VH-VL binders against q6nml5. Designs and how they scored, part 29

Target 1, 200 residues: q6nml5
Amino acid sequence: MFSEVEMARDVAICAKHLNGQSPHQPILCRLLQDLIHEKACREHGFYLGITALKSIGNNKNNNIDNENNHQAKILTFPVSFTCRTFLPARGDILQGTVKKVLWNGAFIRSGPLRYAYLSLLKMPHYHYVHSPLSEDEKPHFQKDDLSKIAVGVVVRFQVLAVRFKERPHKRRNDYYVLATLEGNGSFGPISLTGSDEPYM
Short names: E, the ipSAE of ESMFold2; O, the ipSAE of OpenDDE; V2, 0.75 times the mean of E and O plus 0.25 times the DockQ between their complexes.

## First folded at step 14 (VH-VL; framework fv_olinvacimab)

Design q4 (at its last look DockQ between E and O 0.59; V2 from the best seeds 0.00; counts 0 for: pae E 2.6 > 2)
Fold by ESMFold2, look of step 14:
Structure q4 (fold): chain C 200 residues (1-200), chain A 122 residues (1-122), chain B 107 residues (1-107)
Amino acid sequence: as target 1 above (200 residues)
Amino acid sequence: QMQLVQSGAEVKKPGASVKLSCKASGYTFTDYYMHWVRQAPGQRLEWMGEINPSGGSTNYNEKFKSRVTITVDKSASTAYMELSSLRSEDTAVYYCARGEYLLYWSGDFDYWGQGTLVTVSS
Amino acid sequence: NFMLTQPPSVSVSPGKTARITCRGDNIGDYYVHWYQQRPGQAPVLVMYYDSERESGIPERFSGSNSGNTATLTISGVEAGDEADYYCQVWDSSGNHVFGTGTKVTVL
């Protein structure tokens, strides 16, 4: 779930991007960019924001250049900070908005968690509805009491499984979640009417 | 650093078999499906099949099911694809590619091997 | 069974926009992924889940998927974008289906 954790990173700054004064603003800006790019880590989950800057240490690179010294020099600063994080865990009860309806299930976004998959096999008493003849009938899942899971509907669900995923080409991470409506809780859409776009 | 490194090019006669390898590194091998995809010269990509490395379960494209066998060696982080009864039409580049484990039906292939050319001639 | 059809080629002048379509019945009910393949190289994932850009892919690449058509759009086309592009879905029969492919030529 949500936490506030202490973290440390070595932050690299090109010396050309400093104005010869304090490096604090460029360092913080670079740290934020690095965390936004990385998105998440295995230990703490999604990064939500820096809550406090604890310390910025002195530059710790080697200061050895074999090329022309008029080229950019890279300065590396150890930074300690606190960060608000969100780590999804098995058993968590979350709510989120349906972003995609597939023939076999739906994908739900819950805050920074963009991909929570709810399989039709985990939706007791729902069936898939899709009519290409009706402009007002978007694909959705419908229960016998007219409860409806469609794009835009907010759904309360339980986390069945969690996967940490690294994408290739650069260190960039994500979490995927398998969701369920099964069990004792009051899981499902939190609005009985759902939402579709009527065309009139 | 993630890598999928495939075995070298093969030249085979019709009727022979070929077994290709794909060694994974830089990620937990059993957390992702391994897929095999081929591409004949000038043709589109064609999915052949997949294996779940954790339990060894496989699914094959019906077109290849009678001739293809996909296996893994978990301790070596290596997947294998064997294609039997080779025909000249099997001349192609064969790729391994990793796919999502828990959402494998979402179906993207986020990392690919370099490809192995198999030539089936005369 | 499930068929994904792409135009065989698209020619675009440098700096202009290339639009690569992928047509399939109700393709909007699937997630579409896109691959770039340069001559003699392995495919590279460039777009996934309809509109998510893979890490390291420039922002001039974008994607959409609605109804029967998914589209990969490359704005500000550069010579390095010249390649074959394939769409792909996972179909209801458990097959991974690739589109027919589109060769993008930068004039």
Scores: ipSAE 0.460, ipTM 0.774, lowest interface PAE 2.6, mean pLDDT 85
Fold by OpenDDE, look of step 14:
Structure q4 (fold): chain C 200 residues (1-200), chain A 122 residues (1-122), chain B 107 residues (1-107)
Amino acid sequence: as target 1 above (200 residues)
Amino acid sequence: QMQLVQSGAEVKKPGASVKLSCKASGYTFTDYYMHWVRQAPGQRLEWMGEINPSGGSTNYNEKFKSRVTITVDKSASTAYMELSSLRSEDTAVYYCARGEYLLYWSGDFDYWGQGTLVTVSS
Amino acid sequence: NFMLTQPPSVSVSPGKTARITCRGDNIGDYYVHWYQQRPGQAPVLVMYYDSERESGIPERFSGSNSGNTATLTISGVEAGDEADYYCQVWDSSGNHVFGTGTKVTVL
């Protein structure tokens, strides 16, 4: 679920961007950009935001040869900070919005989690409904009580399995989740308007 | 860095069998499906089958189901594909490819081996 | 059997926009992935889940999928974009199906 973790990163900024001012803001901005770019890691999950900047060390690059051209120099600072993260785990109870209905299940978005897959095999008593005769009719899953899992519907589900997907160069890493409606009967479509943020 | 390295080119006679290997590195081998895809000269890509390295479960293209066997050696992070009863039409470049592994879902192929040419000729 | 049909070729001038279509019955009900294959090379994933760019793929590449047609769009085409492109889906039979392929030529 949600955590606050302490992290350390090297942050590289161009010296010309400092304009003789404190590197604090540029470093923070670059750090945020890097975390956004990376998106997630296996250990901590999705990066949600920096909660505190603990320390900024001295520039690690002491190349004597480039002292005369400070404007083109890349400066690297060691930064210690705390970050709020979200790590989906087996057993977690989440809610999200159906983004796509497929022949064998639905994909749900829940906050930073974009790919929670709800398989038909994990939604008891639902059946797939698709009318090829109507171009305007969207596919959905329907239960005997006429409840529907369709695009835009908010669904409460339990996490059954988690997969971390590391991308090349640690760019836009992601998590996939297998969702289930099986359990005590509290899972399924809910009447909720507003945010698709994770629910604990 | 993630990499799939395949075995070398093969030349076989009709009726023979060929077993290709695909060694994975740079990621947890059991976290992803391994797929085999072939491409005959000038033809489109053709999916042959997949294996879940964690449990060993396989799914095959019906076209190849009777002739293809996909296996893994987890200790070596290596996947294998054996194709029997080879025909001239089986002449192709064979690729292994890493695919998403999520129970009850199979998706894109984000990493590919370099390919292995298999030539079947009398 | 699920079939994916692509135009055999698309020619485009540098700087212009290329659109590669992938047609299939109710393809919008599936996720479509796209691969780039240069001559003598293995395929490379460029687009996944209809519209998500793979890491390292320029923003010039975009994808869409609705109805019976998925489209890979390459804006500001460069010489390096010349390649074969394949769409792919995981169909209701559990097969991975590739499109017929489109050769993109940069004039």
Scores: ipSAE 0.762, ipTM 0.887, lowest interface PAE 0.7, mean pLDDT 91
ESMFold2 (binder alone), look of step 14: mean pLDDT 92; pTM 0.937

Design q5 (at its last look DockQ between E and O 0.73; V2 from the best seeds 0.77)
Fold by OpenDDE, look of step 14:
Structure q5 (fold): chain C 200 residues (1-200), chain A 122 residues (1-122), chain B 107 residues (1-107)
Amino acid sequence: as target 1 above (200 residues)
Amino acid sequence: QMQLVQSGAEVKKPGASVKLSCKASGYTFTDYYMHWVRQAPGQRLEWMGEINPSGGSTNYNEKFKSRVTITVDKSASTAYMELSSLRSEDTAVYYCARGEYLEYWSGDFDYWGQGTLVTVSS
Amino acid sequence: NFMLTQPPSVSVSPGKTARITCRGDNIGDYYVHWYQQRPGQAPVLVMYYDSEREQGIPERFSGSNSGNTATLTISGVEAGDEADYYCQVWDSSGNHVFGTGTKVTVL
């Protein structure tokens, strides 16, 4: 689900980029880049954006030796800020676009969530349809009412399980979720075009 | 840093058993499957089996099912693979590898141990 | 049993493009992963989910999968790319199947 969280980070910037100006904008830019690069964390989920900069502390680097050449010095600032995040959780209702149909299920993308797996075992009454004879027909799952889950189709689903995938050096961490169509009958292909945003 | 460290090389006689270990560090041990893959000299990689460290459930390649046992010690973040009734054809480098864990799905192996050479000779 | 077939070897000059194929019946209905293995070393994941590059892998590596063929493409080949490459899938029997392997030689 969506949240606004308060975070603290050390932000390193090169002094030469300040040109005697306020470090506010360079720090914000660097912070944003770092969050984008990290993408997500276990505690808060996906980083969606910085909503506020609360405070910027003093430079932590007391390197006296480079006082005469500020141009090559790296400055480190403690920064407090608020960030909007999305943490997928069991029970969440999401919608996304089918990106690949496999023999045993489908992978769905939903906003920042790149990998929602919908198993055939979690889509009751659907069966796999593969026509090797028709080069034009893409594999898909089909229900008796002729509803189809195919590449490009938007599907509403419920999150059944979540896995955090941490990358080395905190680079582009990710989440995987198990999706299900089981429930009150409201899940499955929808006619809505264009939005992979989760339901809020 | 994420790392898989395997036990040292083994020399065994035909008919004997070998038990290898793989110690995981740098990540939550129970969040990923542990796989065992072997490679005979000059041959392709061959998947032997997997274990879910959380529940201890295992799946084996049918080829090895009768001879292989994969276990874990969660407290030590260590996976084990025991292969019995060793044959000369079992001479290979054995790897442990971390795999994605999601119910009803198994994916890639993103981290590998350094490998353990097992030599079976008379 | 699901079978994955790769060419035994691919030779390429520095700076040129190498293409490594992995063939299997309806392999497009699977996700394909690729591993690089240098002599005397453990395999390293280079490509996952057909076309996703693993962290640290250069952009000159790309992957595709459709029909009966998955392909790992290495553009601007460098000497360091010389290795064995293996494709891998998770099949309907619950097995992880590796390809026959391709030796890439940089001339």
Scores: ipSAE 0.832, ipTM 0.928, lowest interface PAE 0.6, mean pLDDT 92
Fold by ESMFold2, look of step 14:
Structure q5 (fold): chain C 200 residues (1-200), chain A 122 residues (1-122), chain B 107 residues (1-107)
Amino acid sequence: as target 1 above (200 residues)
Amino acid sequence: QMQLVQSGAEVKKPGASVKLSCKASGYTFTDYYMHWVRQAPGQRLEWMGEINPSGGSTNYNEKFKSRVTITVDKSASTAYMELSSLRSEDTAVYYCARGEYLEYWSGDFDYWGQGTLVTVSS
Amino acid sequence: NFMLTQPPSVSVSPGKTARITCRGDNIGDYYVHWYQQRPGQAPVLVMYYDSEREQGIPERFSGSNSGNTATLTISGVEAGDEADYYCQVWDSSGNHVFGTGTKVTVL
């Protein structure tokens, strides 16, 4: 689920990067770098991009007398902005590409969501297939028709659960989801269009 | 900041039990599995078991299942591991480690405690 | 019951490349994680999900996993990389299994 939300961040800039006519661009660039590093937050999900810069406040009072760094001065600005975000939610219907097939399920990537886990227990009528005899045959999950879930296949799934992986010390987060093909939706491989579609 | 702080070293006789603690801070304790891993001198790491702190569900390595009990105190953000019927072979450093909380999947250990040495000698 | 075998040691000159292998039957059907352990210290996660670097790990660390072999590669080896390295998977019995360990020595 995509949103546009209002956010605020304290942006730290080395003073030498402001030696020009306008501080606007260095502050925006640093803000973008900070959001890309953080990746996501619990309340709004993944950061996709800044849509508007609303305000840049005055340099905040730093306790610089406790910092003995004489090589560079750090200025900190409170910035208000709007940001496009993506927050996966229970019940969402998503599409993604299988990136890894495991003995017990598959991991799917859907845009910034790198870890959508589809357990074999959530794949009705599929079974695991791995041939050790052929170096070229890759592991996959097979239904009793022409449906096949393998690396590179695009799968439509429903989000069953959402987990936020917090690293507050490192200010870098992530989201994991539990995916399912169960239910009355048309879930599963979407690259198959009947008898004309080859297995992947 | 995120930390896993373990209880101090223990010296035990064969046949005794030991209960080790692991205090978590700086993250939501109930959102992650807690694992226990041991390492005998000069040997590889060996996984002993895990607990889901939100419901108390456990899964143990079959090698230890009859002697190990993993519990949590959610209000104290603390995990415990008790190993009974100690033998000299149980002399090792015992670590707690944080793992992701996701049903049907268990992955990497991204935070480790400092380790607790347990010595079992006659 | 899943078995992960690593070479006991790897010696490498500073600036060269160390390759640490982790062998297991069809290990490519699992995600492999790697830990660095210095003497007297707890393990530290360095690589996860085959090829993702943990935050703070330099880009000269890389990982791969295919067939029966996963590999942790350290290019431009530095003295600070001297440690024991362990691979790890979650196996089909629900156990976490560690490799036999590899001592990396920088000569």
Scores: ipSAE 0.732, ipTM 0.870, lowest interface PAE 1.2, mean pLDDT 87
ESMFold2 (binder alone), look of step 14: mean pLDDT 92; pTM 0.937

## First folded at step 15 (VH-VL; framework fv_olinvacimab)

Design r1 (at its last look DockQ between E and O 0.80; V2 from the best seeds 0.80)
Fold by ESMFold2, look of step 15:
Structure r1 (fold): chain C 200 residues (1-200), chain A 122 residues (1-122), chain B 107 residues (1-107)
Amino acid sequence: as target 1 above (200 residues)
Amino acid sequence: QMQLVQSGAEVKKPGASVKLSCKASGYKFTDYYMHWVRQAPGQRLEWMGEIYPSGGSTNYNEKFKSRVTITVDKSASTAYMELSSLRSEDTAVYYCARGEYLEYWSGDFDYWGQGTLVTVSS
Amino acid sequence: NFMLTQPPSVSVSPGKTARITCRGDNIGDYYVHWYQQRPGQAPVLVMYYDSEREEGIPERFSGSNSGNTATLTISGVEAGDEADYYCQVWDSSGNHVFGTGTKVTVL
């Protein structure tokens, strides 16, 4: 689900990068870098972009006048802003491109969501096909003459489960989903050319 | 910061049991597989089994299935592995390791404990 | 059941490229993960899902997997890269299988 949410971050800036000028552009640039690195949070999902900068508070460094160059080099500003986000949820209908075919299923990318796992157990009427004697026949899943799931195929699927992956020591997170083709929807392959954008 | 801290080295006689612990911190313990992997001296790594703490479901390597039990204490964020009927061949370093949980899929081990040496000798 | 074989050792000069292979029947139908283990230390994940580099691992590490062979490639080898390297897959029996291991020596 796409949202626009209010967020706050403490943004650390090296004092030399300010050069006595207004801190707004360096702070915004660093905030963007920090969000791109973090990728996602549990509450709001993937960060897509900052939509508005609401406030920049005062620097938190109180003892700059003691001539401690190590402490004086890093300035920390509390920033409030709004951010466009994407949080995958159970029941979402997405489309994405198959990036890997495995013996037991496939991994699909849908925009910022790199890891949507489609288990063979969630592909009704499909079976695994692999011919080691022919380079012309890549591994794939086949239902009938018209329905083939292989690398590069765009697949429409429903989100069955959502898993947040956290790495707090790296300040970098991710989301994984379990995909399904089960049900009475129009799920399955829809194109020969892939898309890695979330379902719109 | 994320940590997996394992219990100390153990010396056991053949026929005994050992129960090792792995205390997790710095992440949501119940959201991830906990795996146990051992390494005998000079040998490759060998996967023993896994548990998903949220539901308590386990999967074991068939080689160990009759002798291994993996459990958790969710309130203590601690996983346990008990290996019974010890043999001298069970002398190894035993690791716990975290893995992503996704239904019908099991993948890499992205964070490892420091290892616990278990020595089985007469 | 599923077998992963690696060369026992690879010797490489500093600044050159080390290629560590992991061979298994149709290993290209699996995701391959790679671990670095220094003496007396726990393994550390360096590469996952064939070619994705773990956070904090230098860009000179790369991976590939096709057919019957997966390869971990370390370009610009440094002395600090000297370690044992293991590949790993989740096999069709539900086991996690590790390769035989490769000692990388920087001479």
Scores: ipSAE 0.772, ipTM 0.894, lowest interface PAE 1.0, mean pLDDT 88
Fold by OpenDDE, look of step 15:
Structure r1 (fold): chain C 200 residues (1-200), chain A 122 residues (1-122), chain B 107 residues (1-107)
Amino acid sequence: as target 1 above (200 residues)
Amino acid sequence: QMQLVQSGAEVKKPGASVKLSCKASGYKFTDYYMHWVRQAPGQRLEWMGEIYPSGGSTNYNEKFKSRVTITVDKSASTAYMELSSLRSEDTAVYYCARGEYLEYWSGDFDYWGQGTLVTVSS
Amino acid sequence: NFMLTQPPSVSVSPGKTARITCRGDNIGDYYVHWYQQRPGQAPVLVMYYDSEREEGIPERFSGSNSGNTATLTISGVEAGDEADYYCQVWDSSGNHVFGTGTKVTVL
């Protein structure tokens, strides 16, 4: 699900980057970079973008010792902002593009979600086809009605499980999703819409 | 700070058992697989088995299934690997490693312990 | 039993490109992960899911996987890249299989 959340972060910028100008833009840029690098959090999901800047506080660093070298000073600003987020949840209906077909399933990309795993066990009536009749065909999963789940195919699926992957060593946080085609029959390959939006 | 800290080196006789420990810190212990991988001197890495601490489910390499037992103490965020009926061929460095957990899927090992040398000699 | 075969050694001059191959039947139908192991140290993940670079790993490291061969490419090789490299897959039997390992020597 998509949400807009209010957040507060301390943003550190080099004084040299201010060049006597308003710190607004540099702070925003750094904040965005930080969020992009972090990518996601457990509470809010993926950070999609800053929707509003609410406030920028005063510099928190009062270090007298750095007064003589403005170029080397790190300034820290408390920033309040709103952010659009995407948090996949069990039961969500998403669509995404198959990025890789494996022997036991397929990985689907859905917006910021890079790793939606669709297991063969969760795609009833599909079977793995390694060697298609045509040499030009890549490995795929095929149903009796000739529906195919192959690389590049857009698939509508339901979220069965969600895993937050926390990476403490500056590694981007991430979400993994277990996908399923089980349900009312509305899930599976769909025509390409030209969009990688996670929601229909 | 993510860390896997393993127990110290062991010297055992053939036929004996060894139980190694791997203490995890810096992450939610129950959210990831803990794998055990060994490496004999000058040899390739060899996967022994895994445990999902949350449910306690285990999977073993068939080669070791009859001799290896992997367990966890969730309260201590510690995984254990016991190998019985030790042979000289079991002389190796044993590693614990964190692995991604997703139902019906197992992935890479992103964090490793420092390794524990087990020497089996008469 | 799924088997992964690597060349036992690759020698490369500083600044040149090293390519480490991992061969397996239909390995392209698997995700391949790569580990670097320096002498006396534990393995370190360098590449995961064929081409995803682990955090802290230089951009000069790249990975690919198709057909029967996965490849770890190290461009602009440095002395610090000297290590053993292992590919790894999760096979259909539920085992994690490591390659035979490749010793990269920087000349």
Scores: ipSAE 0.837, ipTM 0.924, lowest interface PAE 0.6, mean pLDDT 92
ESMFold2 (binder alone), look of step 15: mean pLDDT 92; pTM 0.940

Design r2 (at its last look DockQ between E and O 0.75; V2 from the best seeds 0.80)
Fold by OpenDDE, look of step 17:
Structure r2 (fold): chain C 200 residues (1-200), chain A 122 residues (1-122), chain B 107 residues (1-107)
Amino acid sequence: as target 1 above (200 residues)
Amino acid sequence: QMQLVQSGAEVKKPGASVKLSCKASGYRFTDYYMHWVRQAPGQRLEWMGEINPSGGSTNYNEKFKSRVTITVDKSASTAYMELSSLRSEDTAVYYCARGEYLEYWSGDFDYWGQGTLVTVSS
Amino acid sequence: NFMLTQPPSVSVSPGKTARITCRGDNIGDYYVHWYQQRPGQAPVLVMYYDSEREEGIPERFSGSNSGNTATLTISGVEAGDEADYYCQVWDSSGNHVFGTGTKVTVL
């Protein structure tokens, strides 16, 4: 689930922002922004945060010569760093909050995982309850024991399948998972205001 | 860069068949469903069917089920749609579109081909 | 069959806000996706899962879905926003259903 990985990236910053100061902070900020924007990769999963900056190399762009062009000089630095990541995998046990109830299942948010889909087919003994006439009752799934899966409910589930969704230009990548309540009865709505964080 | 490139325009007679192709690039072909959607002139988009390139399973709009066959060549990252017993009403631009793949779930279409015009005329 | 109804046209002045509705019975119990189609072009995904903007789509675009109506909102409308817009859902029959489409005209 969770890992610490070593990564290397080129970080581009505008020279104007350096004002003669160390490029360390601007580089770190840009790197963080890039990771946040990218959100995830296939190999490592979701980026949770930078744990260490290992090294900053020298500027790769030696084109010093165009002094006269008022064009904001972009400096590119090779950066080595460590990052904490979360990669959902089959068999993982997670908990999350139901964000939407659909006719055929529910979508759950679990930490960085925004789209855990819990199909009705993977919710044994649950049935869909929809009362269009009652303004007060939101659609939900209900079990015989009166357990309910509704928006805002925290659900413990197991991951059955994982899909990486790559976005253009490696931006806002995401993961989708198929969730199940099947098993030994330990999965389902939990009464405890648990965190949306996955089980370690 | 992710892209779907479709075959060229087709002109067919009523009763004939047409087979269109959609070549995918820039992503893992088997990680997403491929859909076919058509649009007659001045009309709304109409979903025809889908295929899971990994297993070859298909789902069709009932309206087209008897006449449409969707297939894939994984080695070529290409999806195909064959429509038989063509009618004048089948005159439309046909699109392939990449769809999210998750068991028991089907979502949005995030990439589209450029479209293929199929004209059915006597 | 699940039906999605959109207004046939929406006219809006530059800089104003356009709202495109998609109506369907209990559409709030579905995820709604939105596509933009400019004349002679293929559709482009602009909004998915009710309110998630596709990459590259300006923040001016937003989506909502509740009850029987999903709405695509375009604030600060620009000339480039002139297009046909389609809502789409995956219905209980396993079909992908598109709305009737809305032509947005920028005056």
Scores: ipSAE 0.854, ipTM 0.934, lowest interface PAE 0.5, mean pLDDT 92
Fold by ESMFold2, look of step 17:
Structure r2 (fold): chain C 200 residues (1-200), chain A 122 residues (1-122), chain B 107 residues (1-107)
Amino acid sequence: as target 1 above (200 residues)
Amino acid sequence: QMQLVQSGAEVKKPGASVKLSCKASGYRFTDYYMHWVRQAPGQRLEWMGEINPSGGSTNYNEKFKSRVTITVDKSASTAYMELSSLRSEDTAVYYCARGEYLEYWSGDFDYWGQGTLVTVSS
Amino acid sequence: NFMLTQPPSVSVSPGKTARITCRGDNIGDYYVHWYQQRPGQAPVLVMYYDSEREEGIPERFSGSNSGNTATLTISGVEAGDEADYYCQVWDSSGNHVFGTGTKVTVL
């Protein structure tokens, strides 16, 4: 689910980056870097972008990083803002590009979602094709003469399950989803590029 | 702060059993597979098995399947591995490691315990 | 079972490039993960899903995987890169398989 949510973060910056300069831009740049690094949170999903800055509070702390360089002062500002987010949910219909074909399925990327796993068990009527005798024939899944799922193919799929991967020690999170082509939602490969008749 | 804290070193005689523990903290214990991997001195890493702490389902390496049992205590956020009928060849460092929890898929091990040395000697 | 073979050792001069291979039949149809292990320590994930760097791993580490060979490449090698390196896959039998290991020595 796409949302716009109110969030707050303590943003730490080096004081020398603020002297004689507008304080808003260095603080906003650092905030954006912090969100891009974290990628996502459990409550709201992937961070897509800051939509508005609500406030930048007063510096909470004056920190000196080391004994030998008193100019390396760290300032911490409480920042309140709104953020556009995307939280994958069971039932979502997404499109993405196949990035890897495995013996048992494929991994699809859909925007910030790097790991949508489409198991062969969730691909009705597809079978795995790989011939070591043909170096130029890439591994793929084949349903009939017309339907093929291979690296670079865009696939429409439905989300069956969502898993949050947290690494609090690294301040970096991610989401994995289980994808399916089952059902009657016109799931499967769609037109790639250059088509005069767009995929419906 | 994620931690996987393993039980202390063990010295065992051939034919005995050993039960090792791995206590997790700093993340939702039931959201991830727990794996056990061993390493004999000078040898490569060897996967022994895994457990899904949420439902308790297990998968074992066939090499160990008759002798290994992996369990969890969800309320203590602790995984256990028991290896029976010990032989001198079972002398190794035993690691617990966290893996992704996704149906029909199993991937990398992104966090490891410190290891527990088990020595099997007469 | 799936078998992963690595060279037992690689010697490299500081600042040069180390290439650590992991060979297996059609390994390109699997995701390959890489671990660094220093003596007496637990393994540490350094690369996953063929080419993704784990957090804190320098950009001079890179990975590739196609055909029968996956490769971990360390450019600009430093003394701190001296360790054992293992590749790993999840095989079609549901086993996690580690490679035979490669000791990287920085001379």
Scores: ipSAE 0.772, ipTM 0.887, lowest interface PAE 1.0, mean pLDDT 87
ESMFold2, look of step 15: ipSAE 0.763; ipTM 0.876
ESMFold2 (binder alone), look of step 15: mean pLDDT 92; pTM 0.940
OpenDDE, look of step 15: ipSAE 0.848; ipTM 0.936
ESMFold2 (binder alone), look of step 17: mean pLDDT 92; pTM 0.938

